VH-VL binders against a9kqm9. Designs and how they scored, part 15

Target 1, 255 residues: a9kqm9
Amino acid sequence: MRIIISPAKKMVENIEALPVCGEPSFIDQTNQLLTYLKSLSYEEAKEIWNCNDQLATMNFERIASMNLKTKLTPAILSYQGIQYQYMAPEVLEKDQLEYIQEHLYILSGFYGILKPLDGVTAYRLEMQAKVNLSDKKDLYEFWGSLLYNKLREETDFILNLASKEYSKCIERYVTEDVRLVTCVFGERKGEKVIEKGTYAKMARGEMVRYMAEHKISTMSEVKKFDRLDFSYDENLSNETKLVFLKGESNVRDRK
Short names: E, the ipSAE of ESMFold2; O, the ipSAE of OpenDDE; V2, 0.75 times the mean of E and O plus 0.25 times the DockQ between their complexes.

## First folded at step 4 (VH-VL)

Design v44 (framework fv_emapalumab; at its last look DockQ between E and O 0.01; V2 from the best seeds 0.00; counts 0 for: pae E 14.1 > 2, off the site)
Fold by ESMFold2-Fast, scan of step 4:
Structure v44 (fold): chain C 255 residues (1-255), chain A 120 residues (1-120), chain B 111 residues (1-111)
Amino acid sequence: as target 1 above (255 residues)
Amino acid sequence: EVQLLESGGGLVQPGGSLRLSCAASGFTFSSYAMSWVRQAPGKGLEWVSAISGSGGRTYYADSVKGRFTISRDNSKNTLYLQMNSLRAEDTAVYYCAKRGYSYGYYFDYWGQGTLVTVSS
Amino acid sequence: NFMLTQPHSVSESPGKTVTISCTRSSGSIASNYVQWYQQRPGSSPTTVIYEDNQRPSGVPDRFSGSIDSSSNSASLTISGLKTEDEADYYCQSYDSSTLWVFGGGTKLTVL
């Protein structure tokens, strides 16, 4: 089994927090993207980043001086946000760090795919960014099947804890000999399940930690996840979708 | 250089409360997990509580769970331990300790400690 | 949950070698990293060994750590013993159930 998760927009550069172990698998592709980003005007770059002037100016200057070999931080410690707060990678110990280094991949618009301890520099480039690299209209076309092919070489069972924006780069290439199982963290509203972004991100981070703590390797073990008031729902789940509902755990029998 | 300075210790009666603080300097505070480790007079070290760099994850020893709350204010580079329902067996020097730069979770820097005495 | 057991005290003459053991009560000692701390009277602890056998900058190579899976124990070995090595020594480890745990400590007397 391999687990995929989303990156975050906010990143820190702290090379002192935890040792880097490894380099991104597709650093050559990342260098192509860096060359492309350095070639853009401020207006073109701002459009791609889809952000305000303050953030665009900061990122434009960052890209201009960016060197992929300096100020390296382990990917899992660099990404900030609620998913990574709940995962809390900096308090993982030897057996848990070994688990995530073996099983977890972080998807990235800029790096493609990362192991937790791969060395990265801070960037801003979401997977849905509309790049124009020759005949490639966006990052989905740029990365193509490359990320899926890397995962397929290592496993026939992929657990998806990434958002749709990122899982799309894997989903479109899945063949019948590979299982892609997506975890949904939501609340029941009539016959529908609604994912609230903040709770879903919390649950995804918590699930990674839960899996590391219990050394999970099978779908039956994943179904036992019971943190943050989520519980597995058999009726709403199927072979490719595991649904966890918030607020239904520890509910007493109805009279 | 890294410095950790504890404060807030003192004499308190059983059932009372105290808040300990640890002022950190010399490193990027928000990037490191922090812990409280205590030592009763003449006794050994006992881990009490830990908090992730972001504050999103907290951990407690069974002996203090439900009574103590660890927190941090990354804008002030300060770690806290709120101690409620204090008991005589909580009497100890409380050390603030920082996670080391390592795959193992060890404490690379320790403060000088602050003494908490629970006595009527 | 597991416990770490150390001898309460050890003593040895200057220039000799001393070994302090740290035995894990359940689960494999090799499953998680073991660290060692030195605490001199009136002082805060300092790390002498981390990640089973690594030394922090400034710790002399007289200090070494090892893991023995057959006895389910970790050991701290101090060679060329000096008077200033007199201190309490604590091992420490972790697992996801027990969280962080310290051994009971070993008082090293250099005489």
Scores: ipSAE 0.026, ipTM 0.620, lowest interface PAE 7.9, mean pLDDT 89
Fold by ESMFold2, look of step 5:
Structure v44 (fold): chain C 255 residues (1-255), chain A 120 residues (1-120), chain B 111 residues (1-111)
Amino acid sequence: as target 1 above (255 residues)
Amino acid sequence: EVQLLESGGGLVQPGGSLRLSCAASGFTFSSYAMSWVRQAPGKGLEWVSAISGSGGRTYYADSVKGRFTISRDNSKNTLYLQMNSLRAEDTAVYYCAKRGYSYGYYFDYWGQGTLVTVSS
Amino acid sequence: NFMLTQPHSVSESPGKTVTISCTRSSGSIASNYVQWYQQRPGSSPTTVIYEDNQRPSGVPDRFSGSIDSSSNSASLTISGLKTEDEADYYCQSYDSSTLWVFGGGTKLTVL
C-alpha cells in the first residue's frame, strides 16, 4: 500500500544543517521547471503564482537564488498547514516515521512526488498553475503519467488522501491492475455528504497519523478510523470510495 | 555559536502570572522547534511545552495545559512562555531548549535557566 | 502513558566502566529513540547520546548508548571514567500520547 497526500502552500525556508534521507525522484523535471521559472519576467511569475506583490517579490528573489541541492529540509517537515498540523510529523515515533517513509508520498507541482524525508527547498508552484513549458500547456500535461507510473512500480493499492487538484495527476492514469481508493471525510446533509474543507484536512492528517501508529496495511483496518468524531459509513461507501461521517459534535482535540 | 538566554523569572504569588522570554542566536531560529523544560528544586527534568519552527503547532504537558501558552516571534528570534494561574508546584528552573533536528527526538542546546518561585 | 525508570545512583572508580540503565514501563523501548543528557551541579543539561547510540560532536567515544529489547531498556555506558563525569544523567524518550518523557535521573559518583 501507498498513501498520497497534498502539499501545502506555506513552507519553511532556508533550513540549514537539517538531515535529509534522499533526493526527489524527479529532480531532473524539477530542474526543468526551475529553469522555466527563472526565465519569467516578474509580471509573468506573479501571474503564475497568483499572489500579491509582497509574495511575488519574495518568490521571484527566491527563484533567482535557488539551488536544488543545498539548504534542504525534509519534505514532510517543510510543508505547513492544518493537514500537517494534525499529522504532527515532528513528533512521530521512530517506528511511525519508518512507516510513513515506506508508505507515504506527498504530491507537488514542483517536485512531482516526494517521499517524506526527501530534501526540498521552499517554492511556490501549485499543480493547477498555468504554465507553458516545452509544448506542455499545464503542469498536468508536464507530469503526464510519470507520477502514477512511479506508484505502480511499487504497489497495486493506492489510498488517496489528497485533494482533487493534486490527485488528478494520478487518477487520470490509473490502470486496472491498481486499486485507487479515495477517503472522503464529511457530514451527512439529507442523502448527500458535504465535505467541509477544514475538517477534511484535519482528518487527512489524522488518518496518516492513525495509520502510522497502527502500521495499517489493509482496507479493513483503514475502515476502523474513528478519530475527530468520524466513523466509516458502509452504505455510502463502495470499492473505490471510503466515506467517513462526522457526528454533529465538535471535532475532538486529541492533542 | 548557539546561545539561548532566558529571562523573566522571579517571585510570584499563587494565581499570578509571569511571562518568560528566551533570546536565541547562532542558528536560523525559524527552522527549529523549541521547548520549555523545567526542573523543580532537587527534582528531575520535566518537559513543559513545545512549538514548531513556524509557530503553527503547539504542545503542552497535561500539568500546564490551559494555564501556559507557548509562542514565538521569529522576527525577534525570541521564544515565550506565558504562565497564568500559577501554583506552588510550578516552582522550578525553566530551561529554553532547542530541538537538534526539526524531526529529531532530542534537545541539542539548553539555556542557563530562569528561576520561577510561586509562594506567598 | 509510560515512565522511564533509572537507578537512583551508581558509583565506580576512575578509569573503570559504569552502565546506567533506563527501563520503559509500557510499550517497547525499541519503538522510540532514546536520548541521554548529562547535568553537572548548577549547570544546564548537555546531550551525550541521541537516537539510541549517536554521539554529538565533541562528546568523547567513551560514552556509548545501547538498546536491549529483551529487558525493555536502554543503557548509557561510560568507560575510562574521569572525575569530570560526576553528574546527574537523564534518559529521555517519546511517544505519541505522552510526548517527551524523562527518566528520574541517576547520580553518578566517581570515587
Scores: ipSAE 0.000, ipTM 0.483, lowest interface PAE 14.1, mean pLDDT 87
Fold by OpenDDE, look of step 5:
Structure v44 (fold): chain C 255 residues (1-255), chain A 120 residues (1-120), chain B 111 residues (1-111)
Amino acid sequence: as target 1 above (255 residues)
Amino acid sequence: EVQLLESGGGLVQPGGSLRLSCAASGFTFSSYAMSWVRQAPGKGLEWVSAISGSGGRTYYADSVKGRFTISRDNSKNTLYLQMNSLRAEDTAVYYCAKRGYSYGYYFDYWGQGTLVTVSS
Amino acid sequence: NFMLTQPHSVSESPGKTVTISCTRSSGSIASNYVQWYQQRPGSSPTTVIYEDNQRPSGVPDRFSGSIDSSSNSASLTISGLKTEDEADYYCQSYDSSTLWVFGGGTKLTVL
């Protein structure tokens, strides 16, 4: 099993809680992206980053001096956001850290795909960013099937905890020999499931922690996730989609 | 608001040439690949040509390869289609189309089209 | 390269449900990359379904998209059919070699 999650927009540097243990698998492609970013004007770069002037200036200066070999932070500790807060990687025990190092991948617009302890620098580049690089019109084309192939060589079961923006770079290439299962965290509204971004991010992070704590390896075990008032709904789920509903404990108890 | 406005269509004789333009606004033109799609009278939609945001890569349908040239001027926010050696079967409404994203998903925009009639 | 095949025409009475299929000739069809366009006579095509079966603003929820991997086809379903739904419908996807691939179009007649 391999688990895929989304990165966070905000990143921090110089975290020493965990050691860097590894290099991004596609560091050459990342270097290509860095070179491209360094070639851009401020206005061009700002547009790619899709941020305000203050952030753009900061990132522009960062890119200008960026070295992918120095000032590295373990990937899992570099990203800041709700998902990572609930994952709480900084307090994972040794065996839990080993679990995520083996099973967890972080998708990235800049790095492509990361293991938790890969060394990374702070960057700003969403997968959805508009880039003109090597006759590619966007990062989805740039990465192509590389990220999926990386996963495919390791597993026939991918648990998708990533947002659609990132997971689609995997989904489009899924082959018959690989099972991709997507977890959906939402609330019931009639016959529909409404995903609220905040709760979804919380749940995704908590799911990763849950899996690490219990060394989860099967879909059946994933279905037992019951944290943050989420519970598995069998009727809304199928072989490729696991639906967890918030506030449905009573319904769960009846099953 | 995204706007695409085609122009340059008209009547031309077989073997003749015509240059279409598409004026784009409401988005960063250079960030998006652009396409031409045509529709012959009473027929379906047919992709004709595409060009990357930077203009570095161009694509053509087999039916127009060697005869049509797609280009863009990002400084003018304009897409072009140079059509040479025109044939009767090239008669169509030509649409300018934009690749884009909406809420994290691909969403494409279309212009209103310009009519090209190839007839003797 | 691949082709998208649609039925030439479909017809149904108002209030009923109609489904238009779009079959991909090669490669795996994916909902993420299938779009549906509606074109009324004398008008430009308009998007009714885009990536991942999303509906643009203004498109009623009577319109829905689906994918059937077993038949390698996408489907546009229109429930509660209205006279105003009478139009040509085109499915569209993307090839690695071409940015756009269109189905042949389906003429929907509301009886």
Scores: ipSAE 0.000, ipTM 0.456, lowest interface PAE 13.5, mean pLDDT 90
ESMFold2 (binder alone), look of step 5: mean pLDDT 92; pTM 0.934

Design v45 (framework fv_emapalumab; at its last look DockQ between E and O 0.61; V2 from the best seeds 0.00; counts 0 for: pae O 8.6 > 2)
Fold by OpenDDE, look of step 5:
Structure v45 (fold): chain C 255 residues (1-255), chain A 120 residues (1-120), chain B 111 residues (1-111)
Amino acid sequence: as target 1 above (255 residues)
Amino acid sequence: EVQLLESGGGLVQPGGSLRLSCAASGFTFSSYAMSWVRQAPGKGLEWVSAISGSGGRTYYADSVKGRFTISRDNSKNTLYLQMNSLRAEDTAVYYCAKRGYSYGWYFDYWGQGTLVTVSS
Amino acid sequence: NFMLTQPHSVSESPGKTVTISCTRSSGSIARNYVQWYQQRPGSSPTTVIYEDNQRPSGVPDRFSGSIDSSSNSASLTISGLKTEDEADYYCQSYDSSNHYVFGGGTKLTVL
């Protein structure tokens, strides 16, 4: 089993970081992206980053001096956001951290795919960013099937806890020999499931932690997730989608 | 360079309250869990409380549960320990400790400590 | 929950090798990593070993850690003992309740 999650937009740099345990798998491609970004004007870069002038200026200066071999922070500690808050990687136990190092991957527009303890620098580059590099018009084309192939080499089962923007770089290449299952965290409104971004992010992070705490390896165990007032709904789920509903008790558990 | 500086210690009567602070620098504060560890005079180390980097998770030793509250302000790079209903047995040097990044739970940096004395 | 038990004191002459044990009362010692801290008189603790046998920067290679599953214990070994090694040493691990667990400490005297 491999678990995929989204990165966060905000990153922190720990200049006093302890040695990292690994290097990004596609560091050469990342270097290619870095070189490309360094070649851009401020205006061009700002368009790619899709941010305000303050952030653009900061990132522009960052890119100009960026070295992918120095000032590295473990990936799992670099990203800041609700998902990572609830994952709480900094308080994982020995076997829990080992679990995520083995099973968890972070998708990234800049690095492609990361293991939790890969060393990274702070960057701003969303997967949906529009780039013109090597006759590719965006990062989806740039990465192509490379990220999926990395996962395929290691597993025949992918649990998708990533947002659609990032998971689609995997979904579009899924082959018959690999099972991709997506977790959906939402609320019931009639026959529809409404996903609220904040709660979904919370749940995704908590799911990762839950899996690490219990060393989850089966779909059946994933279905037992019951944190943050979420519970599995069998009727709304199928072979490729696990639906968790907030504020409802599993009818099966009540009987 | 990582620095941890505790403050707020002092003399307090039993049943009283005290708030400790730990000012952190030299690392990305919000990325690391922090703990308070105390040491009674002439005694060993005792873990008191821990808080996750984001502050979303807190942990307490049974000896202080319900009386102490750990918190942090990441915008100020400061760790806090609110101590209520203090007892004589709470008398100790209180250390601020940073968790190291590892597969295990360990402290890689310690402050110099601040003395809390609970006495009538 | 478990406890970590250390000898109260150990002593040895300079240049010799000393070993401090840390025995876990329940559960496997290999379940969670063991750390070792040195505390010299009047000073704050410092980390000398983490993750059972990893040595932080600045800690001499005279310090080493090991795990013995058969005895359910961890050990800190200090070779080539120096006067400056005189200190209290604490082993530490963590339990499933997310609590840090310290040993009682061992006073090392360099004769």
Scores: ipSAE 0.010, ipTM 0.512, lowest interface PAE 8.6, mean pLDDT 92
Fold by ESMFold2, look of step 5:
Structure v45 (fold): chain C 255 residues (1-255), chain A 120 residues (1-120), chain B 111 residues (1-111)
Amino acid sequence: as target 1 above (255 residues)
Amino acid sequence: EVQLLESGGGLVQPGGSLRLSCAASGFTFSSYAMSWVRQAPGKGLEWVSAISGSGGRTYYADSVKGRFTISRDNSKNTLYLQMNSLRAEDTAVYYCAKRGYSYGWYFDYWGQGTLVTVSS
Amino acid sequence: NFMLTQPHSVSESPGKTVTISCTRSSGSIARNYVQWYQQRPGSSPTTVIYEDNQRPSGVPDRFSGSIDSSSNSASLTISGLKTEDEADYYCQSYDSSNHYVFGGGTKLTVL
């Protein structure tokens, strides 16, 4: 089994941290994207990054000086979003770190797919960015089936904890010999499940910890997830979708 | 250069409270878990509490659960320990410790300590 | 959930070799890394061994660490003993609940 998660926009560089244990599988494609990004004007880059001038200036300077082989941070420690805060990789135990290194992949618009201890440099490039790479109209077309084929080589069982923006790169290419199961974290509103993005990100990070702490290897074990007041709902779930509902009395609507 | 400086120790009666602080510098504070470790006079080291880099995970020794609260303010590079319901056996030098080499689960830098004395 | 047991004291002459043991009461010593700290009188602890057998920069190679799974113990060995090595030594490990555990400490006297 392999688990996929989304990256985060905020990243830190920390050369003083854990040693890097690998190189991203698609570093050649990343270098091609870097060359493309370096060819952009400031305004073109700002549009792709979809951000204010402060962030655009920082990232424009970052791209100009970027070296993909130096000053690397392990991917799982570099991303700083709320999903990663709830995962808290810096306090995982040795056996738990070994679990995530074996089972967890991080999706990335820039790197494609990452093992947790692959060395990365900070970047900004979301999977939905509007890029124009020769005869490729966007990053989904650029990555094509590469990311799925990488996973297929290693497993017939993918647990999807990524947002749709990122998991789309896998879902489009899934074949009948691979089971892809998506976890949905939401709250009941009448007859529907409404997903609040902040709580979903918290739960995805917590699910990774839960799986690492219990060395989860089966869907039956995944269904037992009960953290952050979530519980599995069999009636809303099916063979490819596991729905977890937050208890109504404990719902928090905060960021 | 990594520096950790504890403060807030002193003399307090049993049942009282103290708040310890640890000012950190010379490293990316928010990237590292931090701990409090104590040493009673003439005794060995005892781990007290730990907190993740973001502050989202906290851990406590059984001897202090429910009485002590670890926290951090990453905007001020400061670690805290709120100690309530103090007992004589809490008398110790309290060290602020940085978790160093993350994979190793050890403390690579220690403060000088601040003395807490709990007595009548 | 476990204890680390060290001898209370050890003594040895300068130039000789001393070994300090650290025995884990439950669970395998090899499951989680063992660290060793040196504490001189009036000072804060410093690391002499981490990750079972690694030395931080500046720690001389006469300090070494090892694991013995059959006795469920770790050992700190100091060869070429010097008077400056006189200190308290603590082993440390951790458990699955992210609790840090120290051994009781060993006072090394260099005669």
Scores: ipSAE 0.042, ipTM 0.611, lowest interface PAE 7.2, mean pLDDT 88
Fold by ESMFold2-Fast, scan of step 4:
Structure v45 (fold): chain C 255 residues (1-255), chain A 120 residues (1-120), chain B 111 residues (1-111)
Amino acid sequence: as target 1 above (255 residues)
Amino acid sequence: EVQLLESGGGLVQPGGSLRLSCAASGFTFSSYAMSWVRQAPGKGLEWVSAISGSGGRTYYADSVKGRFTISRDNSKNTLYLQMNSLRAEDTAVYYCAKRGYSYGWYFDYWGQGTLVTVSS
Amino acid sequence: NFMLTQPHSVSESPGKTVTISCTRSSGSIARNYVQWYQQRPGSSPTTVIYEDNQRPSGVPDRFSGSIDSSSNSASLTISGLKTEDEADYYCQSYDSSNHYVFGGGTKLTVL
């Protein structure tokens, strides 16, 4: 089994809790994207980032001086945000860190796919960005089946803890001999299940930690996740979709 | 060539204060967590405090929490340890130590140490 | 939190093999990496083993590290003992709160 998870928009550099171990698998494709971004005028680059002048100026200067080989930070420590806060990779124990290095992949618009300890530089490029490179109209076309093929080499069971923006670069290539199982973290509102973004991100990070703590490798073990007041719901779940509902258990009394 | 040079040690009375400094060179200082480790005369090593590369996270041994403050100035490549409410049991050689580039939390380089004596 | 316990002293003749143990008081020894430092009189510590069994550049292969989960201990083994190996040896691990923990130290005497 392999686990896929989303990156984050906020990134930091020069965090030295863990060493870099290896380079991104598709660093050559990343270099093509970097060369492309460096070739753009300020106005063209700003269009791709779809942001205000302050952010566009900062990113334009960052790209101009970017070196993919120096002053690298482990991917898992570079991405910041509530998902990574709950995962808390910098305080994982030895065997938990070994577990995520073997099982976890982080999806990335710029790097494609990353192991937790792959060396990265800070960037801004979401998977849905509209690049126009090598006859490709967006990053989904640019990456094509590369990311799926990388995962398929290692497993026929993929646990999806990524958002739809990122998971669809894998989903569209899945064949019947590969099991792609998505986790949904929501709460019941009448007859509907609502997934609140903040709680879903917290749960995805916590699930990675939970899996590392318990050395999980099977779907039946994933179903036992009970952190953050979530509990598995058999009736709303199926073979490719595991639904966890918030507020259906009493573990909240302890937190 | 990595070098760590401690300074600021000396004789101080119980209840007094002292600030230790560690001047670092030969590596990208801001990229590495740093620690203070002490050793009482004829005794073993005891970890005192650690600070992340950015300075955003600090950690303290229970024996010094609330009395010692670790800090760093990355523009000057210098690590500090502010020691308040000193006690006789704080008497030790204080080493500046650099976090190793590894998955384990260990020290790959140590300074020469600076002696702090708390006595009246 | 936990303690690491080492024997106070160990001695052996030149050319022989010696093993120094480091036992964790609570939680599994395998949960966190174990490191070993050598400290000669009047000197700062230097690393002889990191990440359970890895050697830094310049450390001879006579030095090796191992973990034994059944006894909840780590061991430093030094083969082909030489006079210059005479020193204090400290094991060190850490907990999930980023607190470093040192063993009490073992004085190695080479007779």
Scores: ipSAE 0.012, ipTM 0.518, lowest interface PAE 8.4, mean pLDDT 88
ESMFold2 (binder alone), look of step 5: mean pLDDT 93; pTM 0.943

Design v46 (framework fv_emapalumab)
Fold by ESMFold2-Fast, scan of step 4:
Structure v46 (fold): chain C 255 residues (1-255), chain A 120 residues (1-120), chain B 111 residues (1-111)
Amino acid sequence: as target 1 above (255 residues)
Amino acid sequence: EVQLLESGGGLVQPGGSLRLSCAASGFTFSSYAMSWVRQAPGKGLEWVSRISGSGGRTYYADSVKGRFTISRDNSKNTLYLQMNSLRAEDTAVYYCAKRGYSYGYYFDYWGQGTLVTVSS
Amino acid sequence: NFMLTQPHSVSESPGKTVTISCTRSSGSIAKNYVQWYQQRPGSSPTTVIYEDNQRPSGVPDRFSGSIDSSSNSASLTISGLKTEDEADYYCQSYDSSNHYVFGGGTKLTVL
């Protein structure tokens, strides 16, 4: 089994708590993207990020001076945000780090796909970014089946803990011989299940840590996740979708 | 600098009990698995027990399972080994050992060891 | 469970090269990392090789490690042998249940 998870918009550099243990698999494609980004005017680059002037200026300057082989930080320590706060990779034991290095992949608009300890430099380029490469409509076309093919070579069971923006680059290529199982972390609103972003991000990070702590490799073990007031709901789940509901707990048997 | 200091060894009768301690300093104790490794006089190294950084997982060699209990107090940076139902074959120097930075399971630092002698 | 088997002793003259083997009884030697420890009389073990072939800071480059899948063994090689290399050497690996496995140890005598 492999686990996929989303990156984060905020990144830091110069974190030395864990070693860099590898180069991103598709660094050549990343270099093509970097060359493209360096060719853009400030106005064109700002439009791609769809952000305010302060953030756009920071990213534009970062890209201008970016070197993919220096000032590297392990990917799992570089991404910041609530998902990574709950995952808490910096306090994982060595056997738990070995577990995530073997099982976890971080999806990235800029790097494509990363192992936790691949060396990265800080960037901003979401998978949904409106890039305009000459022969590609967007990053989904740019990456094509490359990311799925890498995962497929290693496993026939992929646990999806990524947001839809990122999981789309894998989902569209899944064949019948590969099991892609998505975890949904939501709350019941009448007959609907609503997934709130903050709680879902917390749960995704917590699930990675939970799986590392318990050395999980099967769906039956994943279904036992009970942290952050979430519990598995068999009736709303199926072979490709595991639904965890917040705030619903077992009631003791009545007399 | 990393330091591991064992204490609690001594002479004990067969069937008796003894508790070993290991005081750790120079690293974030709660982030690393810790182990006890023993060496009988003139013999080789034998792994005894391991505990995860959080204390949530423990592992034991078959020869000590059910008799020894590994534990830790992360607030005091101290590792423990409670040894019960001691046998003559448990006589050994007991080393406290810290898990290394690699994804392989190796020990990057060892304490000086504490001698446990089980005899009548 | 598996065992790691080392020769009981090896000896060689100063300046020469010596190789110590560590053979796995079942399953591939390449399945799990192999480390090597040096223990001088009256001292605690110290790591000379980790993750098959990596040297810790401070360990001289005349110490090297290798894996040979055809013989299902790991090897520690010490070149330019010095009198201070005289010690017991232990290989160590682990199983999928996170149990550490040590070899029986090899006494290196420098003549």
Scores: ipSAE 0.000, ipTM 0.405, lowest interface PAE 16.6, mean pLDDT 87

